# VHH binders against Rho GTPase-activating protein SYDE2 (SYDE2), part 21

Target 1, 120 residues: Rho GTPase-activating protein SYDE2 (SYDE2), of Homo sapiens (Human) (q5vt97r660to779)
Amino acid sequence: IDAFRHYSFSDQPKCSQYISGLMSVHFYGAEDLKPPRIDSKDVFCAIQVDSVNKARTALLTCRTTFLDMDHTFNIEIENAQHLKLVVFSWEPTPRKNRVCCHGTVVLPTLFRVTKTHQLA
Key: E = the ipSAE of ESMFold2; O = the ipSAE of OpenDDE; V2 = 0.75 times the mean of E and O plus 0.25 times the DockQ between their complexes.

## First folded at step 19 (VHH; framework vhh_surovatamig_d1)

Design y04 (from w04 with I99A T100F F101V T102Y Y103W W104I T109V; at its last look DockQ between E and O 0.56; V2 from the best seeds 0.00; counts 0 for: pae E 7.1 > 2, grease 24.4 > 24.2)
Fold by OpenDDE, look of step 19:
Structure y04 (fold): chain B 120 residues (1-120), chain A 124 residues (1-124)
Amino acid sequence: as target 1 above (120 residues)
Amino acid sequence: EVQLVESGGGLVQPGGSLRLSCAASGFTFDDYAMSWVRQAPGKGLEWVATISSSGGYTDYVDSVKGRFTISRDNAKKSLYLQMNSLRAEDTAVYYCAKAFVYWIEGSTVEYDVRGQGTLVTVSS
């Protein structure tokens, strides 16, 4: 199973290949959540394509280091290179989102092999 | 069984105000984010607002920012939508929803359950 990895969009060479179409992403959950504050319980997941927010979950209560979810996102993409899933925590003070965990995949590389993948 | 019952809708003039309420039952209310969604005549379902389980975070569709306020009372298992400065384009059936996902590029929302809705008509 391929795994999401930490990826910086700004410091990586650009791929000349792009993916377009309707992409279905089934989200099973997030592991190893690292909320910035122990008392911060509100988290949400965001799906980003090339740094564009495509979808997000509503804020959910995070009770453990694992966020269990079972949801499918159907995302229309055009000339896309990167898929990023990010779990954010909400901090009321100073009213900001903080990253709890994230993963990124290069879409052209992923779909070069097959059209269906399971990622960790 | 999960139940959501909306109330508070009615006829109001442009510039007027309404306060919608939603009574929730059948689930642990304070564990879930809640949303309001609406469906205007001849239009699709539109996300309006979401509030976190704790109530510490709120989000709104751009067209209602500054005019609508979502709130909740977890002790009463109730969700509210204060609607001020109402416009004709706010006319819709408003639904309380046990929300999971909303789409940022669109105004669509996915939810586990929604109520039967309450009609809000803004007309002079």
Scores: ipSAE 0.023, ipTM 0.387, lowest interface PAE 3.7, mean pLDDT 80
Fold by ESMFold2, look of step 19:
Structure y04 (fold): chain B 120 residues (1-120), chain A 124 residues (1-124)
Amino acid sequence: as target 1 above (120 residues)
Amino acid sequence: EVQLVESGGGLVQPGGSLRLSCAASGFTFDDYAMSWVRQAPGKGLEWVATISSSGGYTDYVDSVKGRFTISRDNAKKSLYLQMNSLRAEDTAVYYCAKAFVYWIEGSTVEYDVRGQGTLVTVSS
C-alpha cells in the first residue's frame, strides 16, 4: 500500500484534496529563460489554476535570461489542485505565443488538510 | 519620484477627435507597459487601453475598439491616446498609468494613478 501512511503532506491512496479561498501569490521572477529570438523582445506571465488563466501581466521587455518581477497576484480559487506560472514569448506575426518557461505547484501539498479544504 | 502628466483634454462635439498625451519621468519608461484609464462622473475607474513596453502589442476595452489608438514614443518618454468618433459616453477624466497586471479574474485591476488626469467632455 502507500509507504507514506505516517506522512501527512502528500497524497494518500484513494484521497486527493481540493482547496478553495483567496490565494496570494508573490512572483519574484523567472530564471533560465529561453532567450527570445533576435527580433522578439516581449514576454508576458500567466497564472493558471487547473489550466485556466486567472491572471496575466502586460507585455514586458525581456533583456536577459532572467525576468525580475516583484508582484503579488491575489486570486480567488475554488476546488483547485494545480497552480502553474507560465512565461510566454509574444510573437506579433502571426501572434503565436511560445512558452519560455513554466513551473507547477500541486496546491494540496502546500496546505494542511482541513474540513474547509475537503468541502466542494 | 514617478511623475505622470496628462494633457490634451477638452470640450468636443460628438463625432469629434482629441489626442491625449502623457509625459512620464522618474522611472525607466521603456521597461513598462502603459495604460489609459478613465473615470466617468460618479463612477469608478475603467480600463481603456494598454500598450506593451516595446509598442508592439495593444489592446482596448470593447467600447473603444476601432475608435481609439494608443501609442508611445520611448525616446520622448511619452504615451498618447488618439480618440476618434467620440461619443457622449466617452466623457471622463483620463489618466495614464504604469501597467503591470493586465487582467485578473475575480478582482479589479488596481492602477497606480499618479497624475491629475485630463478632462474630456463630449457634448453637443
Scores: ipSAE 0.014, ipTM 0.304, lowest interface PAE 7.1, mean pLDDT 69
ESMFold2 (binder alone), look of step 19: mean pLDDT 79; pTM 0.787

Design y05 (from y01 with D59E; at its last look DockQ between E and O 0.40; V2 from the best seeds 0.00; counts 0 for: pae E 4.2 > 2)
Fold by ESMFold2, look of step 21:
Structure y05 (fold): chain B 120 residues (1-120), chain A 124 residues (1-124)
Amino acid sequence: as target 1 above (120 residues)
Amino acid sequence: EVQLVESGGGLVQPGGSLRLSCAASGFTFDDYAMSWVRQAPGKGLEWVAYISSSGGYTEYVDSVKGRFTISRDNAKKSLYLQMNSLRAEDTAVYYCAKITIVYWEGSTTEYDVRGQGTLVTVSS
């Protein structure tokens, strides 16, 4: 209600750091996938760094809500903050991509702090 | 341990046919799309053909379209390449590959090539 409500408060801080270097990402798989389109079971996995596409797999079969994958992506990154991994569905008739799942990692926090959050 | 064993290569005259086979083990073959790739003498790897995990979708490099047919038998964990109307330009070591990774930056492609390959020579 009060127009002067904003002042200092305690919060879990956002990391503003950036990461550069050669990064190896080993992708074991994904769970809780949104099913592919009707009659399509093909998906592919893409890696984005700060919204830039870096790599993708060839088409894989998505049999369930679980995708088992065992491969390492080797990407060079420069001043990066976010890693996004997206599983897209693919169907050539009609051919369009939709997201079956995704995840984002804040790179400066990758090996430092386990972040937990639950809606109260 | 993932193993891919290619066979069926040989010496053949132009216009001839060969059928390549790839025996797969050490992974759930049914869950992966597969490719054939080849390496001509003194050149890098060239992608030849792709088949989806179910076998329902195939794709070919333009130079072999209409002459080569990729197929698979998921029960036997085997991948095949029927090569017809062979040309001298098809001379190469042929490999099967489990995973194809495409890197947008630099336009490079990685293939999970593990076997010794099978030599196809079109000459005589």
Scores: ipSAE 0.093, ipTM 0.450, lowest interface PAE 4.2, mean pLDDT 71
Fold by OpenDDE, look of step 19:
Structure y05 (fold): chain B 120 residues (1-120), chain A 124 residues (1-124)
Amino acid sequence: as target 1 above (120 residues)
Amino acid sequence: EVQLVESGGGLVQPGGSLRLSCAASGFTFDDYAMSWVRQAPGKGLEWVAYISSSGGYTEYVDSVKGRFTISRDNAKKSLYLQMNSLRAEDTAVYYCAKITIVYWEGSTTEYDVRGQGTLVTVSS
């Protein structure tokens, strides 16, 4: 099982197709985390679909550049094109989320051949 | 196995105070955010308060803001809920819960484990 890897949204191919239905996403972990502050160890993982927040984990403690996770998200999507997974760090003062790492996939391309995939 | 055991509930008059406790076992407590949830008679489960794994961040449902305080002692693997200025509408079974997922759509939360609960009754 591979950990989540960083991807750039701007580098993803465009697709004219869209996906609808119930999508299950299982998080195994995230690597190459880059917290903006050493003292900010509270992180959470979020799922965004077409720039809309769909779900997230509760705050987890980040102690290393790798975050072990065992979370399954069940997301209902309609006419969706992009899936973005983001690990945020939470800073309580000021109340602010900062991106630690993220990845984006084009859903129609992903589900073109099969309905189940494992992403790294 | 993950286990959560709540305590501290009871009967209290409006305006009174209670302090709930939750003892956690079976998992690395300080790695996980914790929550208090409650279920009033005839109603669904309601999220009450949230605390991050480190305790550095807390959040509350609007109806309890300024009255309830969630805290934790990671060394003791314990979660607490200080409830002040209690109201009749606070009457419920209170559960200690480990949150896994928060869904923005539908405003739903998913918990993997919660305790047996402790009853809080606020009545004159």
Scores: ipSAE 0.511, ipTM 0.737, lowest interface PAE 0.6, mean pLDDT 86
ESMFold2, look of step 19: ipSAE 0.018; ipTM 0.388
ESMFold2 (binder alone), look of step 19: mean pLDDT 80; pTM 0.792
ESMFold2 (binder alone), look of step 21: mean pLDDT 80; pTM 0.793
OpenDDE, look of step 21: ipSAE 0.242; ipTM 0.602

Design y06 (from y01 with T100R; at its last look DockQ between E and O 0.58; V2 from the best seeds 0.00; counts 0 for: pae E 4.9 > 2)
Fold by OpenDDE, look of step 19:
Structure y06 (fold): chain B 120 residues (1-120), chain A 124 residues (1-124)
Amino acid sequence: as target 1 above (120 residues)
Amino acid sequence: EVQLVESGGGLVQPGGSLRLSCAASGFTFDDYAMSWVRQAPGKGLEWVAYISSSGGYTDYVDSVKGRFTISRDNAKKSLYLQMNSLRAEDTAVYYCAKIRIVYWEGSTTEYDVRGQGTLVTVSS
């Protein structure tokens, strides 16, 4: 199991390959969250592919720096390179999202060897 | 096992009011956002209202804004929908639903579970 935190856009080699197909992503949780403001406890996890929002959870309550999750996303991707998972804090007023944590993986590199991975 | 049980539906005249309730069990209710959805006769499932896990954020389909109010009591594991100024087009089976995923692409929403529903009939 690889630590998800070790993946970053700047630290990964460029890949000329692309990934297409149906991708299943299962969320087990997020750790080291920057806590939302005291008056805003609602967070959600989003899946971004090449900076495009694909899917997200509903608003969940953030109580600690760790968010327990049991969510599976099925995302259809085409010619994709980067997968980014982001935990946002939703602030109803003034209606904005704040990033609590995120992680990025290079898809072609990840799926070069196997089609199934578990990241921590 | 996750269960949702709706109640409060019935026959009401246009302009009337109803309050729907949903009793949740089998999961940590206060960790999850909830929705009301409805299905009118011969139509597909329509999202009606959304409430965050904490209750701090709510949203509504445009056609019910200003008339419906979604709320929750996490201590009682209950979800509510106050429906005022009811219209004939509000006639539907109303379901309490646990939201799992919202897809930006296609603007679709997946629900983990919904109840058996409660019928709301608005007719003169």
Scores: ipSAE 0.044, ipTM 0.472, lowest interface PAE 2.7, mean pLDDT 82
Fold by ESMFold2, look of step 19:
Order: sequence, then structure tokens, then C-alpha cells
Structure y06 (fold): chain B 120 residues (1-120), chain A 124 residues (1-124)
Amino acid sequence: as target 1 above (120 residues)
Amino acid sequence: EVQLVESGGGLVQPGGSLRLSCAASGFTFDDYAMSWVRQAPGKGLEWVAYISSSGGYTDYVDSVKGRFTISRDNAKKSLYLQMNSLRAEDTAVYYCAKIRIVYWEGSTTEYDVRGQGTLVTVSS
């Protein structure tokens, strides 16, 4: 699996390429969330690629400053550079959902691509 | 570990009613949104109804709106589907499902379906 939260790249020459293909992203959770002032709050996690929503979890109940998850996203991407995982609080009113936290990964850096790889 | 046990299916005439139940164990039921999905003979899974973890939000496939009601009892760790005004097209094996992922592209959903299902047959 690709472990999104725990995977790191060293500093390397920047690459101006885009990534295409089917990507599996396993999300283990989020930390340092604000504790709920009431018993709990409903959240969901969304995957965005270049600011476009691709997938989300169902609503989850968050009772602590830590959200423990075991979710694998299988998303098709084309000519992509950025992956963002966003935790939203779900709003019961017509207000828009609030972002609780997010993380962004530059995709070429994640996979250490070379010019000899096919990227389509 | 995760157990989902469906019950309440049977043979019903068109226009009849059934109430399906799903007993859940092996996970924190209150933390998860749930769905009913169904599989007609020779077809893939179809989504039928959704309920949020609290029960405060529900949604249905258009073909069952106004006829089916999803509900839950978090104290009993149980999910329900009240099916009224049944039609032949409702004939299927019904499963309760823990929702995992919803995809915006293609509007597809990945489910955790662990039970054997309960058969609903609507026939004259």
C-alpha cells in the first residue's frame, strides 16, 4: 500500500511533469484535531487532486483530538501534480462544510519519477 | 470481527410491506453511516438507502423514495428498512452495509458487506 501520512521524500531536483494512472492511497488518520465541545462531531475525509474532489469517506464520529481511520482510496488521475487530503466537519445546516485539517503532497516527489518512466 | 446479520425478508404480494432488520457487532456501530444495498438475480449491487451515524440525515434511490424508510437504533446496534408498497422490481437479496468510500467521479460507493443478506421476493 502507499502510506500517505508516513511517507517522506528527500529534497531532490524539482520535476515539472504530471502523473497519470490509478492510485491507491491508504489513510490511517489525523492528529491534533480540536476536541469537541459537545460529546462528538461528525467529519469526513476527502481526497482532492489538483483541487478537484475525487472521493470521500462516509460521515465518521470524531470524539477526540485524534481520528483513527483505515480507508483506502482508489482514484484515477490524469496529468496531476497535487494530492490533498482534507478533513471536513459536516454541517447540519445549509452552511458549507468547514475544513478541520489538510495535507498536500506533490505527486512527482512522492514517487521519485525519472524521465524513462511512462507517466500516461 | 465485524458481523452484520440481516433478517425480515420473505415472499410478499405486490403492494405489501416488509421490515428488514440488521444486527451489527464487532465495531463501534454509532460511528458509522450505514446503507441498505440490494442485488437482483444476475445483477450487481445497487444502493437503496443511506442513514448518517446519528440518524439525522437519510437519502434514498429515486425508485424507492416515499415507499421505503431507513432507520437505526444505536442503543440496539440495529439498522432497519421499512418497505411499503412493494413492487416486483424490488425483488432482490438485501444487505446492510457499512459505507467506506464515496467517489465523486462516477458517483460510485465502496461498501463493507459482510452478511449473507435477506431475500425479498415480490410476486403475484
Scores: ipSAE 0.054, ipTM 0.452, lowest interface PAE 4.9, mean pLDDT 71
ESMFold2 (binder alone), look of step 19: mean pLDDT 81; pTM 0.800

## First folded at step 21 (VHH; framework vhh_surovatamig_d1)

Design z01 (from y05 with I99A T100F; at its last look DockQ between E and O 0.16; V2 from the best seeds 0.00; counts 0 for: pae O 10.4 > 2, placed apart)
Fold by ESMFold2, look of step 21:
Structure z01 (fold): chain B 120 residues (1-120), chain A 124 residues (1-124)
Amino acid sequence: as target 1 above (120 residues)
Amino acid sequence: EVQLVESGGGLVQPGGSLRLSCAASGFTFDDYAMSWVRQAPGKGLEWVAYISSSGGYTEYVDSVKGRFTISRDNAKKSLYLQMNSLRAEDTAVYYCAKAFIVYWEGSTTEYDVRGQGTLVTVSS
């Protein structure tokens, strides 16, 4: 089973609340990636809160289907509902970074795990 | 345990050359982009050069472009900085560092500096 999945709508739980505070997010990595451009391209991971970019990693090589990061983002949030992790390909010339995969978590504490998926 | 050990620093005259080395252990070296950063006396850390994990992409701070060359040997788990045409302003402790995080809000960056650094002194 591949991790290539198409999301046409955001994932929504039955009960949602807004959350405020200082949040530490530890990103362990992603599996089953297929970068949209083949095996020599660098990627970076961005963290978005309600579709707003908050932080990103430095450039990493996406070897095949696996990306191991093991790093913590420390971000301030206010009235947040959605946390999104996005893997972008990086382009050194004209700025058209492309999404390689993403995952979204709705923020009550009961939904703590996040997966990322490559866009096919 | 992640370890980064810098070496190759020393005392040189202006216009001289040095080659810095960084031996890496405790992590999968060839999965990470690497950087050199430096700290001049009485100043904060300055990013100097960057190399992607494959070695296919490099960047430099403007003040060293054309004089410094970053390289890596993934089989030896080693990072290098060839420094030519050295100037007094290049005097600093040089550190190697792996990946950093950039926050869109604010201007702070994080450097993963783990070694003791290697001192480069350029003095006539």
Scores: ipSAE 0.013, ipTM 0.273, lowest interface PAE 7.4, mean pLDDT 65
Fold by OpenDDE, look of step 21:
Structure z01 (fold): chain B 120 residues (1-120), chain A 124 residues (1-124)
Amino acid sequence: as target 1 above (120 residues)
Amino acid sequence: EVQLVESGGGLVQPGGSLRLSCAASGFTFDDYAMSWVRQAPGKGLEWVAYISSSGGYTEYVDSVKGRFTISRDNAKKSLYLQMNSLRAEDTAVYYCAKAFIVYWEGSTTEYDVRGQGTLVTVSS
């Protein structure tokens, strides 16, 4: 599947710190998905670090507003501040991605508390 | 030290089957998704199959769908690849890969560790 476009959010939480290392992201699923089209049920999750696309899932069929997923991504980060998780819907016609939902996490704040976190 | 040791490769005729195994050590196996990747002679590294940390989700490259099955035993820290209906084009060194990432922009792949590989040769 083609037509993957670089995506960045204009509004990001301010952060003056940076972290580096290997980060493991376990994706359990997404709630309250908003598919832009009724006829398009194919979605995928993208992982961005400081607006850099690091990883994505394969296309998954979204049957409900809840996307059950069990994915673990191990991402090397260097001087990073923000983790972005974006669920996109793929539209075959036209060939484009639409945002279904997204979230941003400030990494230094997160890892300041503990090494592992469960995000809701 | 992270270690991945593949086994099970060999010579097989077209239409035959093989089962690859990967023994993992040196890390918390059940915390990581795993993948099989392969490199055919004269070709680049190709992602083959992916399995989530719990094993609840799997994905395959199109060319092996319906023929290959990836599975894992977290208790044994083992990864498997059942290969059925093998074809000549499946000939490659197969690697067990930790922390495999499919990049957003394309078919580029990344992993932090892979094993030494096991050779699978499909030939009449």
Scores: ipSAE 0.005, ipTM 0.291, lowest interface PAE 10.4, mean pLDDT 79
ESMFold2 (binder alone), look of step 21: mean pLDDT 79; pTM 0.790

Design z02 (at its last look DockQ between E and O 0.06; V2 from the best seeds 0.00; counts 0 for: pae E 11.3 > 2, grease 25 > 24.2, placed apart)
Fold by ESMFold2, look of step 21:
Structure z02 (fold): chain B 120 residues (1-120), chain A 125 residues (1-125)
Amino acid sequence: as target 1 above (120 residues)
Amino acid sequence: EVQLVESGGGLVQPGGSLRLSCAASGFTFDDYAMSWVRQAPGKGLEWVAYISSSGGYTEYVDSVKGRFTISRDNAKKSLYLQMNSLRAEDTAVYYCAKSFVYTYWEGSTTEYDVRGQGTLVTVSS
């Protein structure tokens, strides 16, 4: 369990190359959303590259436990390594700034290393 | 104020050539990828070609590959499209665009930052 308490070093090869260009991402949708408690609930999707917002949708009405978008986004990227797609539930409130909640999307974990890597 | 001014369009026979130019001002041209997009009468915008901010990466819609060449000159703040072997289906108003692509779920539109009047290319006998 504690193999990493020893003094050790591992000089990992630099396997990352910068990727630039126009990327097309097809968003199918999201499942297991919490159903709206007050009639229909608005949501929006944000597309992030390296944790920086690149695009967002207008507000969409979500009536069920899933959001079917089936939509393609074309995103300019420069020296990018990570892509995130998140869904936020937007609830209007008279207090403070808007609050977003319930937004998660599985991101691809493809690597260019010789060793296989899987999320667990 | 962002300004994009397209030029070089005209009437040409099938198989002919044109070179489009776009003069940019009001933003740091060197920091942005650029695209050419076109709009046939009564149609929506169609992306044609893309070039990275450095000019090191280019991409084309399949229908123009091998016929069109996008290029840029960052010192002159200018974008170009060399159009060879023109066909009737290439008839459109051509716009240069600062590449910022997003899509609305409602309306299913992709927005390009199109600020110019465009330049008309007509391919006809």
Scores: ipSAE 0.000, ipTM 0.095, lowest interface PAE 11.3, mean pLDDT 64
Fold by OpenDDE, look of step 21:
Structure z02 (fold): chain B 120 residues (1-120), chain A 125 residues (1-125)
Amino acid sequence: as target 1 above (120 residues)
Amino acid sequence: EVQLVESGGGLVQPGGSLRLSCAASGFTFDDYAMSWVRQAPGKGLEWVAYISSSGGYTEYVDSVKGRFTISRDNAKKSLYLQMNSLRAEDTAVYYCAKSFVYTYWEGSTTEYDVRGQGTLVTVSS
C-alpha cells in the first residue's frame, strides 16, 4: 500500500490528531532516487517525526534509482502527527547533504485501520 | 567467503602512533561501509570508527576523535586506522568489520556482518 505522500518541505498534510507509542520502521528500499553526483554515491535515510530527526542509516552505496535496504528502526513517538522519510546523498565537496527523495505520512490516519502497514 | 585480515598491532608507549591495516576479500569491498571495532581486556566490543563505502564520510567514537583516522583504498580492498597520541585505554584487540551503523539522534548502534581475527594493540610504558 502506497501511503506516502510526496510533499515539499514547506507544505505537509494537515492533521488534527496525535499518536504516541513505540513505532517500528522497516526499510525495504527507496525508489525514484535522484542520483547523487558521480563523484559520490553515498546515500543515507533519515527518519523524522514532526520535523524532529529521530534516526538515520549509515551511508550506503547508491548504484541506481532504487536503493535496496533491510533495516529496522524502533522510534519512540509522543503526540506525533507526521512521519517523514528523507533520502540524502552525501556530497564530500562542498560537504553537504542533497535530497534524493522524500515522503511523509500522517501517523494517526495510518494506524487507524491497522497497526502494520507497508509503505511504498 | 568473506575474509578480513587485520595487521599492524603491537606494543607502543603512551603518546606513540600505530597504523593498522585490514585486507578484505570475498566481497565487493567498495560496496560496503567498513568499521574498526575494539575489545579491551575485560570489556565488551566497542565501535571505534566508521567509513562509508566511497570513503567520503567518516565517523568516530568520541574518545578517539582527533587522534584516530580511518581510511580506505578501494582499489587495494584495504582499510586502515591511523592511531596517534595513543593512550593506555586504547589497549585492545582491534577488529576490521564489514559494518552498518545506525545513528539515533539520542545515540548510536553498530551492526556488522563479519569481522577479522583482530590485531592486538598494547599501549604501555
Scores: ipSAE 0.020, ipTM 0.380, lowest interface PAE 5.3, mean pLDDT 80
ESMFold2 (binder alone), look of step 21: mean pLDDT 80; pTM 0.789

Design z03 (from y05 with I99A T100F I101V V102Y Y103W W104I; at its last look DockQ between E and O 0.04; V2 from the best seeds 0.00; counts 0 for: pae O 10.3 > 2, unsure alone 61.9 < 65, placed apart)
Fold by OpenDDE, look of step 21:
Structure z03 (fold): chain B 120 residues (1-120), chain A 124 residues (1-124)
Amino acid sequence: as target 1 above (120 residues)
Amino acid sequence: EVQLVESGGGLVQPGGSLRLSCAASGFTFDDYAMSWVRQAPGKGLEWVAYISSSGGYTEYVDSVKGRFTISRDNAKKSLYLQMNSLRAEDTAVYYCAKAFVYWIEGSTTEYDVRGQGTLVTVSS
């Protein structure tokens, strides 16, 4: 999978197929993480399936360029096409989330080959 | 409005059994995975069991494996937790939770809504 890039809702790979099942996602960490604002150190990662939030990490303090998360999520998906991982930065003022970076994978294409993948 | 209503809790002796029920409404029940979570006195919320939307997959926290069984009846929009061989440490308020995901490492679950809970007390 490609490195994280700026978030865009409209920039998604095309997909004509769907998959269903239980998906296990393990977060090892995020490298070269840079929150949008210098004074905003709190971040969290969200797992989105077809633009629907399915899971998220707790609020984490970004202290270095590497965020070590080491979390595993089991997610049930139905008729899904896209998996998106999004890193958000929490801004206490005005109390909103900012998208830092994201990555998208086409699920049917990925799982067509094997049922287990390691993404980087 | 999403609603979850737990029932079946009560006082039971160690080694006893209870069956919890959860009645769901306000959403398409069979589209969502469900979980049971519990909160023991003085402790935080703990994930207990997970069941997939179809019921074909289940998962449990280690401490209840072999003793608890999660199940569901999608036609009745109901979730169940059969608790056997109950122990004092199982004493807690048990909540039905609408959840798609659970965390393996932390034994926590992601959920949108949970009910008011039902108290299970295991005591001699």
Scores: ipSAE 0.005, ipTM 0.284, lowest interface PAE 10.3, mean pLDDT 80
Fold by ESMFold2, look of step 21:
Structure z03 (fold): chain B 120 residues (1-120), chain A 124 residues (1-124)
Amino acid sequence: as target 1 above (120 residues)
Amino acid sequence: EVQLVESGGGLVQPGGSLRLSCAASGFTFDDYAMSWVRQAPGKGLEWVAYISSSGGYTEYVDSVKGRFTISRDNAKKSLYLQMNSLRAEDTAVYYCAKAFVYWIEGSTTEYDVRGQGTLVTVSS
């Protein structure tokens, strides 16, 4: 129930063998999605931290193998190792969802650079 | 403020046809997939049809396949449902809705019903 610092992190009050804190992540989009069956396909995105859902989007248009998102997520993490973005295709009936793509970031290695991650 | 206004309902005999309309405002209509949902008297909400934001993909509940056609006009910010070969079981209040997806194990969908709906009565 107490904090222990074993890294040279000055802004994190938590004891951790993993990464804890507030992370701001800006997503520009995704590439190499599985081809849609037609020229337009509704998708949604979920952010997972160690396989636990933290955020989701409304349904978005996905016309090609590229998804333009341009969205910032602010997530609180505790003892986390993996940040994963999963893009699902949405099928209303029979409610089958297909994973279109995903990406994973190993948080301990990323923490030594910056707490905010943005692509140009 | 999101507004969805349904119209085009009425009384029709079995085998007849109706065309429902939904006028949308207060949001970027082109960015959202849309659905028609219905509620029969004394029953819960039932999904009827879905159309992708571009209009390029549609899907229907099995009971209306081949009889109903969903369409949209993004320039007019309007959603439509052409209903042919109507049956007594199609009697319901019909709503248009933005589709939302919530996912925790097993995909689920929430519908954002905002309008008053339009009543379709199929009776002999």
Scores: ipSAE 0.006, ipTM 0.179, lowest interface PAE 10.0, mean pLDDT 66
ESMFold2 (binder alone), look of step 21: mean pLDDT 78; pTM 0.791

